# Designs tried in a protein design chat: miniprotein binders against q6w4x9r395to579. Part 108

Target 1, 185 residues: q6w4x9r395to579
Amino acid sequence: GHCSLEGGSFVTTFDARPYRFHGTCTYILLQSPQLPEDGALMAVYDKSGVSHSETSLVAVVYLSRQDKIVISQDEVVTNNGEAKWLPYKTRNITVFRQTSTHLQMATSFGLELVVQLRPIFQAYVTVGPQFRGQTRGLCGNFNGDTTDDFTTSMGIAEGTASLFVDSWRAGNCPAALERETDPCS
Key: E = the ipSAE of ESMFold2; O = the ipSAE of OpenDDE; V2 = 0.75 times the mean of E and O plus 0.25 times the DockQ between their complexes.

## First folded at step 9 (miniprotein)

Design sa12 (at its last look DockQ between E and O 0.08; V2 from the best seeds 0.00; counts 0 for: pae O 8.0 > 1.5, placed apart)
Fold by ESMFold2, look of step 10:
Structure sa12 (fold): chain B 185 residues (1-185), chain A 91 residues (1-91)
Amino acid sequence: as target 1 above (185 residues)
Amino acid sequence: GSEELFERAKELIDRAIEAARRGDFEEAKRLLDEAFKLIEEAARRGLDEELIEALRYAAKLVREGIEAGNPKLIRVARWLLMVVWWEVDRR
């Protein structure tokens, strides 16, 4: 299965459902029992450009009970806040420079993350077939049906991307006050 | 009780990372020193051990970001801090 975060604000789910959103927060991109140690993949979005309503992807975070690996648009890779030289390897995870513009996080548990650093910060998530029907988050549920990909963190299928995306917030989201006067778009 | 010390320590840590983001490292260090004092007082008063560990981890993230002197690592610390608070709130 393939999920992509492109153009700063566009998402395509594992079931190929496209949507876009804007928000200044950290979101749960993927949770699954197939990820060890309560693992999750998260996406961080922040303000971009001059418009207060424009946001883009600024980092991807893989977390578990042991690791909090961040790959940032500033071309920094950290684990638990500490900068790491590439290639960086744990027992189950290897992060390496794939090309001059792309980094890859390969894992032994069927998750692969490819990050394009330039010209635009983008992320591509690939999961093995063992994840089918067993994912939650912004990448959808991977069940072959696009009509329920907007399933919220409470298990409710929504018809709009905004309600779905808001339910997957994974941070304090201190920018709520900054968006009170958001212009119409 | 000790839960008030948790919330105050969390507030100081949040303020410290925001000061560091602005480049006000003197203020950031002052806020962080106060946060460490509150964390140890909360531990002395018997605040839940998992909450104490979360506070210490969060304060360490901010301290290391400040000491690195690298704005990129300070931004990472800010993002990770939000994750840490989310983990606390959901457990």
Scores: ipSAE 0.704, ipTM 0.857, lowest interface PAE 1.0, mean pLDDT 85
Fold by OpenDDE base, look of step 10:
Structure sa12 (fold): chain B 185 residues (1-185), chain A 91 residues (1-91)
Amino acid sequence: as target 1 above (185 residues)
Amino acid sequence: GSEELFERAKELIDRAIEAARRGDFEEAKRLLDEAFKLIEEAARRGLDEELIEALRYAAKLVREGIEAGNPKLIRVARWLLMVVWWEVDRR
């Protein structure tokens, strides 16, 4: 399964359903019982301009009971608040520079993350087949059915992206908006 | 001081989550009730408003999970709590 966060406000789920939103919060991208130690992948969005439609991904965070790995748009990688040099390796996670513009987080448990640093901060999530039907979050449920991707954290199917996205907020943030997106944002 | 109350409340919330995961919802509720008391006391003592709100939100999420009797929701609440703590730590 492949999930992408592109163009500042566009998401394509594991089931290949595209949608857009504008929010300035932290959201759960991926949670699954297949992730060890209560692991979850998060996306941090913030304002990138003056208008409400100018929002962008500013960081990706992998959280578990053991690690708090942050990859930010300024190319700083931290774990539990401490800056780390690349390549950085924990017990089952490795973060390294893939190319001049891409960082990669590789894991031993079937999760891969590629982060494009420039010109636009973007993220690409790949999960193994063992995750099929067992994922939740903005990346969807990876069951081959696009019609139920907008399932909230409470298990309710939503018809709009904004309500769906809001259900996966990781903090007390403003409601997400579903607006036209400036391709330059 | 207020900082100590914050840390204690944080600990109680974590313990409440663990209790809930074990199915001990009564203990979880007790711990959360105590946490909320500490949060309010910390607020009265001048703890940063943003920290108070973050802590209150985390506790609320855990409570909702417990009240719903949904193990999945409890797990989600734990993840959300972790994010809240991260936001606090980066300050």
Scores: ipSAE 0.016, ipTM 0.244, lowest interface PAE 8.0, mean pLDDT 86
Fold by ESMFold2-Fast, scan of step 9:
Structure sa12 (fold): chain B 185 residues (1-185), chain A 91 residues (1-91)
Amino acid sequence: as target 1 above (185 residues)
Amino acid sequence: GSEELFERAKELIDRAIEAARRGDFEEAKRLLDEAFKLIEEAARRGLDEELIEALRYAAKLVREGIEAGNPKLIRVARWLLMVVWWEVDRR
C-alpha cells in the first residue's frame, strides 16, 4: 500500500482517501505491530514557504526504542539528534540519496519511505501486504474501506478530517485547521 | 511531589531550546546547566528511572544542538523534544 504527503498540506491514505489540513505539530503518520521495537513513523508540520499552504510537511521521523531518525526539508538526516552522512546504515534501515532531489529510507521489515526534498518537501510511504489492516495514524487503517479512514487514536471513525488529524497529534499543540482538498475550487 | 521535579526540569529544557532557537546561546547554556542540576537532584530524590533517562536524553539533545550552533540541528532537537515528551506522556 501507498500513502502520500504532497503539496505541503495534502495527504492520501493507504486506501486512497484524500484530505488536507494545516497544523503546527508532530503527528503520528503510521503505527503498526509489524514495526519492530514499538516503531512508528511521524510527520512534522510547521509554518511553510510553500505557495497556498499556511503550514506544510517539514520533516519525517522514524522512531523505535533505539533510533530516532529525522529526515528534514533542510536536507539533514540525523539519528538521535546527530547528523549522519549518506548512505547511513543500521542493522535494518538504510537511508541513501536516490536522486539529486530524493532520499530513500529502505527497511528490512516491509516499510519504505521516499522523500522529495525540492522544489517542495513531500513524502511517499510504501508498506508491504503484511501491514494490511494493521496500520493506524494519518495514513489510515489500510483495510480496503475508505469510509473508516478517519479512525481516531481512540478508535472512533469520524466523518471529518479535523478531529481525525487532532487525535494523532504527538505533543501539546494547537488544533489543526481543515482545508479543501481541491485548492482551485 | 516527585512529579514536580520532572516538570521543573522539563520546563528548563523547553526554555533552553527556545533560547537556542532565537540565537541566545548564553541563556540556553545557563538554563541547560540548571536543568542538569535539577535532573541530578531529582535522581537523588527518587524520581522514576525512566523519567530520569528521558530528561537526560532531552537535555543531551539540546546540549548537542547548542554545541553544533547549526539552526538546522537546533530545529531537529526541538522536534525530537516533542517526540520525547509524547513518549513520556504515553508511558
Scores: ipSAE 0.804, ipTM 0.907, lowest interface PAE 0.6, mean pLDDT 87
ESMFold2 (binder alone), look of step 10: mean pLDDT 78; pTM 0.747

Design sa13
Fold by ESMFold2-Fast, scan of step 9:
Structure sa13 (fold): chain B 185 residues (1-185), chain A 91 residues (1-91)
Amino acid sequence: as target 1 above (185 residues)
Amino acid sequence: GSEELFERAKELIDRAIEAARRGDFEEAKRLLDEAFKLIEEAARRGLDEELIEALRYAAKLVREGIEAGNPKLIRVAQWLLMVVWWEVDRR
């Protein structure tokens, strides 16, 4: 299956449901029992450099029991906060420059991440068939039915993207609703 | 209690990265020093080892971000703090 994070704040789930949201937080992108060592992918969104009224993807994080790998729009790759030179290899993961504008994180466990660095930061997630029906997060549940792709972290199918996205916030940060009281900049 | 010490240390670490993000490295270092003292107190009082490891990892992220002096790495440290606290919450 394929999930994409494009154009700043557009997402297409593994079941091909498109949506858009506005938020400034770290969000759970993909969580699955198929990922080793309690692994997960997260996406970091922040205010867009073009317009503060818009938000955009600024980094992707892969975490497991031992690793916290960050790939950022600034072409910084870190593990556990320490900057790494490419190609960077661990036991099951290799991060390398695929093209002049793209980085790839290849894994031995059926997950692949490609990030486009230029002209705009975007991410593409590919998972093998073993992940079918076993994913949760912003990329959806990969069950072949788009009507329940907005299933929140609490297991409730929502009709709106904003409630769905807010349920997948990782860490303590303001919800979209709380930012509505701030003046536009 | 030890849970109260965890929350207090976490708050100091969160404030330290916010200070570092503003370029106030003197305040960030002061807050980290206070956090390290609370972490050692929490360890002495028997706070769960996983929580102590999370606090030490978090404090180290902020310290190393400050030492690097690179705003890009300070931003990474702040994002990783969100991840660390999420892991703690889901335990």
Scores: ipSAE 0.760, ipTM 0.887, lowest interface PAE 0.6, mean pLDDT 85
ESMFold2 (binder alone), alone request of step 9: mean pLDDT 78; pTM 0.744

Design sa14
Fold by ESMFold2-Fast, scan of step 9:
Structure sa14 (fold): chain B 185 residues (1-185), chain A 91 residues (1-91)
Amino acid sequence: as target 1 above (185 residues)
Amino acid sequence: GSEELFERAKELIARAIEAARRGDFEEAKRLLDEAFKLIEEAARRGLDEELIEALRYAAKLVREGIEAGNPKLIRVAKWLLMVVWWEVDRR
């Protein structure tokens, strides 16, 4: 399955449900029991100069009990706050420069992250089939049914993106403003 | 109690990172020194070890961001503070 964070403020879930929001917070992008050591993927949104958006993706964080890896719009890669030279390798994770404009985080546990640095910071998440029906967060539940992709952190399926997005905030941040998805743009 | 010291240390760390983001490194260092003292007092008073570890990790992130002298790493430290507090809250 594939989930994307594109154009500053657009998200497409693993079940291909598109939505858009404005927010200035760190959000839970992906949690799953398939991620080792209580792992999770997070997305940081902040005010940014991307056209047609007041807020945009500025960083992606992968965390586990051992690691807090940040890949930022500033082309900085850190683990536990310390800057790392690429390629950066741990036992199960390798972060490397795929092209002059793209970084990739490859893992041994069925998660792949590709980040586009230029011209617009964007992220693409790929998970293996073992994740089907085993994900939660902004990328949805990966169960093949788009009608429940807006399942909140409390397990409630919402009809609109705003309550869904707000339930996945990490920390005491402003409520996100829901924007209508424009699939024809 | 020790829970009050936890909240006070967390607030000092938050103020330190904001001082650093403004370029006020002397104030940031002063606030971090105060936070380290509260962390050790909370440890003496029996605050949960996981909370003490979270506070020490958070203070270290801010200190190292300041010492690196790179605004990009100060931004990373700020984002990681949110991650640390989220981990604490979900316990």
Scores: ipSAE 0.778, ipTM 0.895, lowest interface PAE 0.6, mean pLDDT 86
ESMFold2 (binder alone), alone request of step 9: mean pLDDT 78; pTM 0.754

Design sa15
Fold by ESMFold2-Fast, scan of step 9:
Structure sa15 (fold): chain B 185 residues (1-185), chain A 91 residues (1-91)
Amino acid sequence: as target 1 above (185 residues)
Amino acid sequence: GSEELFERAKELILRAIEAARRGDFEEAKRLLDEAFKLIEEAARRGLDEELIEALRYAAKLVREGIEAGNPKLIRVAKWLLMVVWWEVDRR
């Protein structure tokens, strides 16, 4: 399955449900029991400045018990806050420059992440078939049914993106609810 | 009590990273020194080991970001503070 974070604030879930939001926080992108050592993928959104949207993706974080890997729009890759030269390898993860504008994080456990650095920071998440029906977060539940893609962190299926997105905030960021904008028109 | 020390140390760490982000490295270092002092006091008063570990990790992230002399790494430290606090909530 494929999930994308594009155009600053647009998301398409693993079940191909598109939505948009405005919020400046770190959000849970993907949690799954298929990720080793309590692993999770997170997306950091911040203000983009003078732009079509005031909110944009600025970094992606992969974390586990031992690792906190950050890939940022500033073209820095860190683990536990320490800058790493590419290619960067751990036992199960390799981060490398795929093209002049793209970095890739490849894993041994069925997760791949590609980030576009320029002209706009964007992220593409690919998961193997073992993740079907086993995912939670902004990328949805990967069960082949888009009607419950807005399932919150409390297990409630919402009809709109705002409560869904807000439920996946990591930490004490302001709620995104009042700043949400419909991507249509 | 130790819970008050946890909240005070967390606030000092957050203030330190904001001082660092605006280029006030002397203020950031002073705030971090105070945070480390509170963390050791909280440990002596029996605050949960997982909370002490989280505070030490958070303070080290900010210190190392400042020491690197690279504003990109200071931004990374700020984002990782959110991750650390989220993990604390999940325990």
Scores: ipSAE 0.723, ipTM 0.871, lowest interface PAE 0.8, mean pLDDT 84
ESMFold2 (binder alone), alone request of step 9: mean pLDDT 79; pTM 0.759

Design sa16
Fold by ESMFold2-Fast, scan of step 9:
Structure sa16 (fold): chain B 185 residues (1-185), chain A 91 residues (1-91)
Amino acid sequence: as target 1 above (185 residues)
Amino acid sequence: GSEELFERAKELIKRAIEAARRGDFEEAKRLLDEAFKLIEEAARRGLDEELIEALRYAAKLVREGIEAGNPKLIRVAKWLLMVVWWEVDRR
């Protein structure tokens, strides 16, 4: 399955449900029992302009018990806060420059992340078939049914994006200001 | 008690990263030194080992960001602090 974070504030879930939001927080993008060592993928959003109150994706974080890998719009790759030269390899993860404008994080456990650095920072998440019906977070539940793609961190299916997005905040941040609700809700 | 020390150390670490983001490295180092003292006190008062480890990891992130002198790494440290506190809360 494929999930995308595009245009600063647009998200398309694994079941192809699109939505938008404003937010200045770290959000849980993907959690799954298929990720080793309590792994999770997170997205960091921050302010992107002066004349308009816009927010945009500024970094993606992969974390597990041993690793906290950050890939940022500043073209910085870190693990546990320390800058890493590319290609960067761990036991199960390799981060490398795929093209002049794209970085890729490849894993041995069926997760792949591609980050576009220019002209706008964007992220593309691919998961293998073993993740079907076993994902949670901003990318949805990957069960083939878009009507429950806004399942909150408490396990409740919501009709709109705002409560869904706010339930996946990591940390004490302001509630996301919804720019546009999902057109299918 | 030890929970109060945890919250105070967490606040000092947060203030240290904000000072570093402003380029006030002397204030950031001072706040970080105070945080390390509170972490030691919390450990002596029997705060949970996992919480002590989280505080030490967080303080180390800020210290390393300051030592690198790179604002891009200081931004990363700020984002990772949020991740650290989320991990503590969810367990």
Scores: ipSAE 0.688, ipTM 0.851, lowest interface PAE 0.9, mean pLDDT 83
ESMFold2 (binder alone), alone request of step 9: mean pLDDT 77; pTM 0.734

Design sa17
Fold by ESMFold2-Fast, scan of step 9:
Structure sa17 (fold): chain B 185 residues (1-185), chain A 91 residues (1-91)
Amino acid sequence: as target 1 above (185 residues)
Amino acid sequence: GSEELFERAKELIDRAIRAARRGDFEEAKRLLDEAFKLIEEAARRGLDEELIEALRYAAKLVREGIEAGNPKLIRVAKWLLMVVWWEVDRR
């Protein structure tokens, strides 16, 4: 299955449901019991320099009990906050430069991430068939049914993207930034 | 109690990263030094080891970001702090 984060603020789930993203925070992109050591993939969204109400993807984070790997639009790769030279290898993960504009994170557990650095920062998540019906987060539940792709962190299937996206916030974000991105504020 | 020390250390670390992001590295270092002292006091008073590890990780993350002198790494430290505090809250 394939999930994409493109054009700054657009997401297409594993079941191929597209939606637009608004908000500035760190969000759970993918959680699954198939990920070792309580692993999770997260996406960081920040406001654009042109409009404070616009957001774009600025980094992707892979978390586990041992690792906090960040791949950022600044073309920096870190683990636990320390800059790493590529190729970077851990026991189960390799991060390397696939092309002059793309980085790849390959894993031994059926997860692959490809990041486009230029001209626009974008991310592409691929998971093996063992993940079917076993995923949660912004990429959806990968069960072959798009009607429940907006299942919140509380297990409620929503008809619209806004409550779904907000339920997957995974960062301690300042209240002032949250109000700034609210169209009613 | 040790829980109050946790909140105070967390606040100092959050203030340190904000100081670093605006280029006030002397204030950031001062706040981190104070945070490290509170972390050790919290450990002596029996704060949960998982919380002590989170505080030490967070403080080290900010310190290394400012020592590198690279704004890109300071941004990474900010994003990882958000994640660390989220992990603490959901434990």
Scores: ipSAE 0.773, ipTM 0.894, lowest interface PAE 0.6, mean pLDDT 85

Design sa18
Fold by ESMFold2-Fast, scan of step 9:
Structure sa18 (fold): chain B 185 residues (1-185), chain A 91 residues (1-91)
Amino acid sequence: as target 1 above (185 residues)
Amino acid sequence: GSEELFERAKELIDRAIAAARRGDFEEAKRLLDEAFKLIEEAARRGLDEELIEALRYAAKLVREGIEAGNPKLIRVAKWLLMVVWWEVDRR
């Protein structure tokens, strides 16, 4: 399955449900029993533009008991806070420059992340079929049914994105605002 | 008690990264020095080892970010502090 974080604040879940939000926080993007050592993928959103009315993706974090890998819009890759030269390899993870504008994190456990650095910071998450029905977070539950893609951290299916997004905050942050208004009109 | 020492150390670390992000490295280092003292006191008073390791990891993240002299790494440390505190809250 495929989940995307595009255009600053747009998200498309593994079941292809699109939504948008305004938020300044670190959010749980993907949790699954299929990720080793209590692994999780997180997305960091922060203020963008000259006004405080817009937010965008600024970093992606992969964490486990041993690793906290950050890939940021500043083109910095760290593990446990220390800058790493690419290609960077651990036992199960390799981070490398795929193109002049894209970084890739490949894993041995069925998760792949591609990050676009320029012109806009964006992330693309790919998971193998073993993740079907076994994911939770901003990318949804990957069960083939879009009606429950806004399942909160408490296991409740919500009708709106803002309550869903707020339930996946990884910290004490302001409540998210829905931004499903057409950006072209 | 030791739980109060955990909250105090966490607050000092959070204040240290905020000071570093403002470019106040002297204040950040002062706050970190106080945090390290509280962490060792909490360890002596029997605070859970998992919490002690979280505090030490957090303080080290901030210290290393400051020592690197790179604002990008200071931003990374701030994001990782949120992750560390989230992990602690889930225990």
Scores: ipSAE 0.775, ipTM 0.897, lowest interface PAE 0.7, mean pLDDT 86
ESMFold2 (binder alone), alone request of step 9: mean pLDDT 79; pTM 0.759

Design sa19
Fold by ESMFold2-Fast, scan of step 9:
Structure sa19 (fold): chain B 185 residues (1-185), chain A 91 residues (1-91)
Amino acid sequence: as target 1 above (185 residues)
Amino acid sequence: GSEELFERAKELIDRAIEAARRGDFEEAKRLLDEAFKLIEEAARRGLDEELIEALRYAAKLVREGIEAGNPKLIRVAKWLLMVVWWDVDRR
C-alpha cells in the first residue's frame, strides 16, 4: 500500500482517501504491530510561507527503541540527534540518496520511505501486504474501505478530517485547521 | 515522590530547548544542569529505569544540539523531545 504527503498539506491514505489540513505539531503517520520494537513513523508540520495559517511538512521521523531517525526539509539526516553522512546504514534500515532531489529509507521489515527534498518537501510511504488491516495513524487503516479511514486514536470513525488529525497529535499543539480545495479560488 | 521528580526534570528539559531556540545558551545550560541533578535524584529514589533512560536521552539530545552550534540540529532536538515524551506516554 501507498500513502503520500504532498503539496505541503495534502495526505492520501493507504486506501486512497485524500484530505487536507493545516497544523503545527508532530503527528503519528503510521503505527502497526508489524513494525519491530514498538516502531512508529511520524510527520512534523510547521508554519510555511508568509501566511500564519498555512503549514507544511518539514520532517519525517522513524522511531524505534534503537533508532530515532529524522529526515528534514533542511536536507539533514540524523539518528538519535546526530547528523549522518549518506549512505547511512543500521541493522535494519538504510538511508541513501536515490536521486539529486530524493532520499530513500529502506527497511528489512516491509516499510519504505521516499522523501522529495526539492522543489517542495514531500513524503511517500510504501508498506508490504503484511500491513493490510494492521495500520493506524494519518495514513489510515489499510483495510480496503475508505469510509473508516478517519479512525481516531480512540478507535472511533469520524466524518471529518480535523478530529481525526487532532487525535494523532504526538504533542501539546493547537488544533488542526481542516482545508477544502476551493474549485473557484 | 519520584514521579514528581520525573515531571520536574521533563519541565526543565522542555524549558532548556526553548531557551536554546531563543539563543539563550547560558540559561539552556543552567536548566540542563538542574535537570541532570533531578534525574540522578530520581534514580536514587527508585524511579523506573525506563523513565530514567528517557530523561537522560532527552537531556543529552538538548545538550548535544546546543554544543553542535548548528540551528538545524537544535530544531531536530526539539522535534525529538516531542517524540520521546509521546513514546514514554504510550508505554
Scores: ipSAE 0.779, ipTM 0.897, lowest interface PAE 0.7, mean pLDDT 86

Design sa2
Fold by ESMFold2-Fast, scan of step 9:
Structure sa2 (fold): chain B 185 residues (1-185), chain A 91 residues (1-91)
Amino acid sequence: as target 1 above (185 residues)
Amino acid sequence: GSEELFERAKELIDRAIEAARRGDFEEAKRLLDEAFKLIEEAARRGLDEELIEALRYAAKLVREGIEAGNPKLIRIAKWLLMVVWWEVDRR
């Protein structure tokens, strides 16, 4: 399955449900028992430098019991807060420059992450079929049904993106605001 | 109690990263030094080992960010600090 974080604030879930939000926090993007050592993927959103009325993706974090890997829009890659030169390899993860504008995090456990650095920081998450019906977070539950893609951290299916997004906040941050994906004019 | 020491150390670490983000490295280092002393006191008084490990990891993140002399690493340390506290809360 494929989940995308594009255009600064747009998300398309594994089941292809699009939504948009305004938020300044670290959010749980993907949790699954298929990720080793209590692994999770997180997305960091902050206000845009040019315009403070909009928010955009600024970093992606992969964490497990041993690793906290950050890939930032500033082209800095860290693990446990320490800057790393590319290609960077751990036992199960390799981070490398795929093209002049893209970095890739390849794993041995069925998760792939590609980030576009320019012109806009964007992220693309790919998971293998073993993840079907076993994901939770901003990328949805990957069960083939979009009607419950806004399942909160408490297990409740919401009709609005803002309540869904807020339930996946990591930490004490302002509440997210819903944005329209299909403007009427 | 040791739980009170955890909250005090956490507060000092949170204040230290905010001071560092403002460029006030002298205040950040002072707050971190105080936090390290509280962490060792909490360990001696029997605070849960997982909480001690979280505090030490958090303080190390802030210290290493400051020592690197790179504002981008200080921002990353702030984001990771939020992740550490989220993990503590979900135990």
Scores: ipSAE 0.777, ipTM 0.897, lowest interface PAE 0.6, mean pLDDT 86

Design sa20
Fold by ESMFold2-Fast, scan of step 9:
Structure sa20 (fold): chain B 185 residues (1-185), chain A 91 residues (1-91)
Amino acid sequence: as target 1 above (185 residues)
Amino acid sequence: GSEELFERAKELIDRAIEAARRGDFEEAKRLLDEAFKLIEEAARRGLDEELIEALRYAAKLVREGIEAGNPKLIRVAKWLLMVVWWEVKRR
């Protein structure tokens, strides 16, 4: 299955449910027991000025106990905060330039990430069949049922993207704009 | 207690990266020096080793970002601080 982060603010889940959001935070994109060493994939969104969104994807982070790999729109690849030349290899992960505009992170554990650097920073996440029904985060639960794709970090299936996205914030960031204007919240 | 020292060191590190992002490297270094003192005091007071390691990792990220003098790496350090604090909270 595949999940995409496109056009600055659009996400399509592993079960092919599209949505969009407006926010400036680091979000949990993918958590799974199938990822080694407490691994997780995160997406960083920040103010961009892009015509179809005021915020856009600016970096993707893969973390585990040993590695904190960042791939940014600035064409910087780091691990644990230190810049790396491509191709960059660890025991189970290789980051390399796939084309003049695309970087790829290939892994031995069934996760693949491709980022488009230009003209707009975008990300494409592919996971193997072992991840089916075992994912959490912005990319959904990969169970073949789109009705529960907005399952929050608390395990509640929501009808709206804003509550779903806010539940997957990493850190104490502002809530999505739509939620902030609610007089009852 | 040592948990209070953790929160104070974290605050100083967070303030240091914001100073660095503004280009105020002297203020960032001053805040990091204070953070290092609190980290060592927290270690002496018996704060959990994993929390001490997280604080040292975080302070090192900020220091190395400042020393590189590259705004791109300072942005990376800021994002990674958020990741470090998230890992601490999910324990």
Scores: ipSAE 0.750, ipTM 0.884, lowest interface PAE 0.8, mean pLDDT 84

Design sa21
Fold by ESMFold2-Fast, scan of step 9:
Structure sa21 (fold): chain B 185 residues (1-185), chain A 94 residues (1-94)
Amino acid sequence: as target 1 above (185 residues)
Amino acid sequence: GSEELFERAKELIDRAIEAARRGDFEEAKRLLDEAFKLIEEAARRGLDEELIEALRYAAKLVREGIEAGNPKLIRVAKWLLMVVWWEVERRLKE
């Protein structure tokens, strides 16, 4: 399954449900029992460089009991706060430059992340079939049904993206504002 | 109580990273020094080892961000500090 964080504030879930929001926080993007050692993928959103009325993805964080890997729009890769040269390899994770504008984080446990650095910071998450029906977070539950993709951290299916997004905050941040999903508006 | 010691150390660390983010490195170092002293006092008084390790990790993360003197790494330290506190909250509820 594939989940994307594109165009600054657009998200498409593993079940292909698109939505948009306005928020400045660290959000849980993906949690699953398939991730080793309490692993999770998180997305950091902050005010856009173009307009303070818009927010955009500024970093992606992979965390586990041993690792806290950050890939930022500043083209900085850290683990536990320490800057790393690429390619960077741990026991189960390798971060490397895929192209002049893209970084990739490959894992041994069925998770892949590709980050576009320029012209706009974007992220693409791919998970193997073992994750089906076993994911939670901004990328949805990967159960093949889009009607419950806005399942909150409390297990409740919501009708609005803003309530869904707020439930996945990994910090004490302002409530997210709902945004239109039509890119032409 | 030991929970009060944890909250006091956490508050000092949170204040330190905010001082660093606005460029007030003298205040950030002062607050961090106070946090380190309080953490060691809490360890001597028997605060839960997992909470002590979380506080030490957090304080070291902020200190290393400040010492690097790089705004990009200070931003990373703030984001990771939020993650550390979130992990502590989750573990306490497990």
Scores: ipSAE 0.656, ipTM 0.820, lowest interface PAE 1.1, mean pLDDT 83
ESMFold2 (binder alone), alone request of step 9: mean pLDDT 75; pTM 0.708

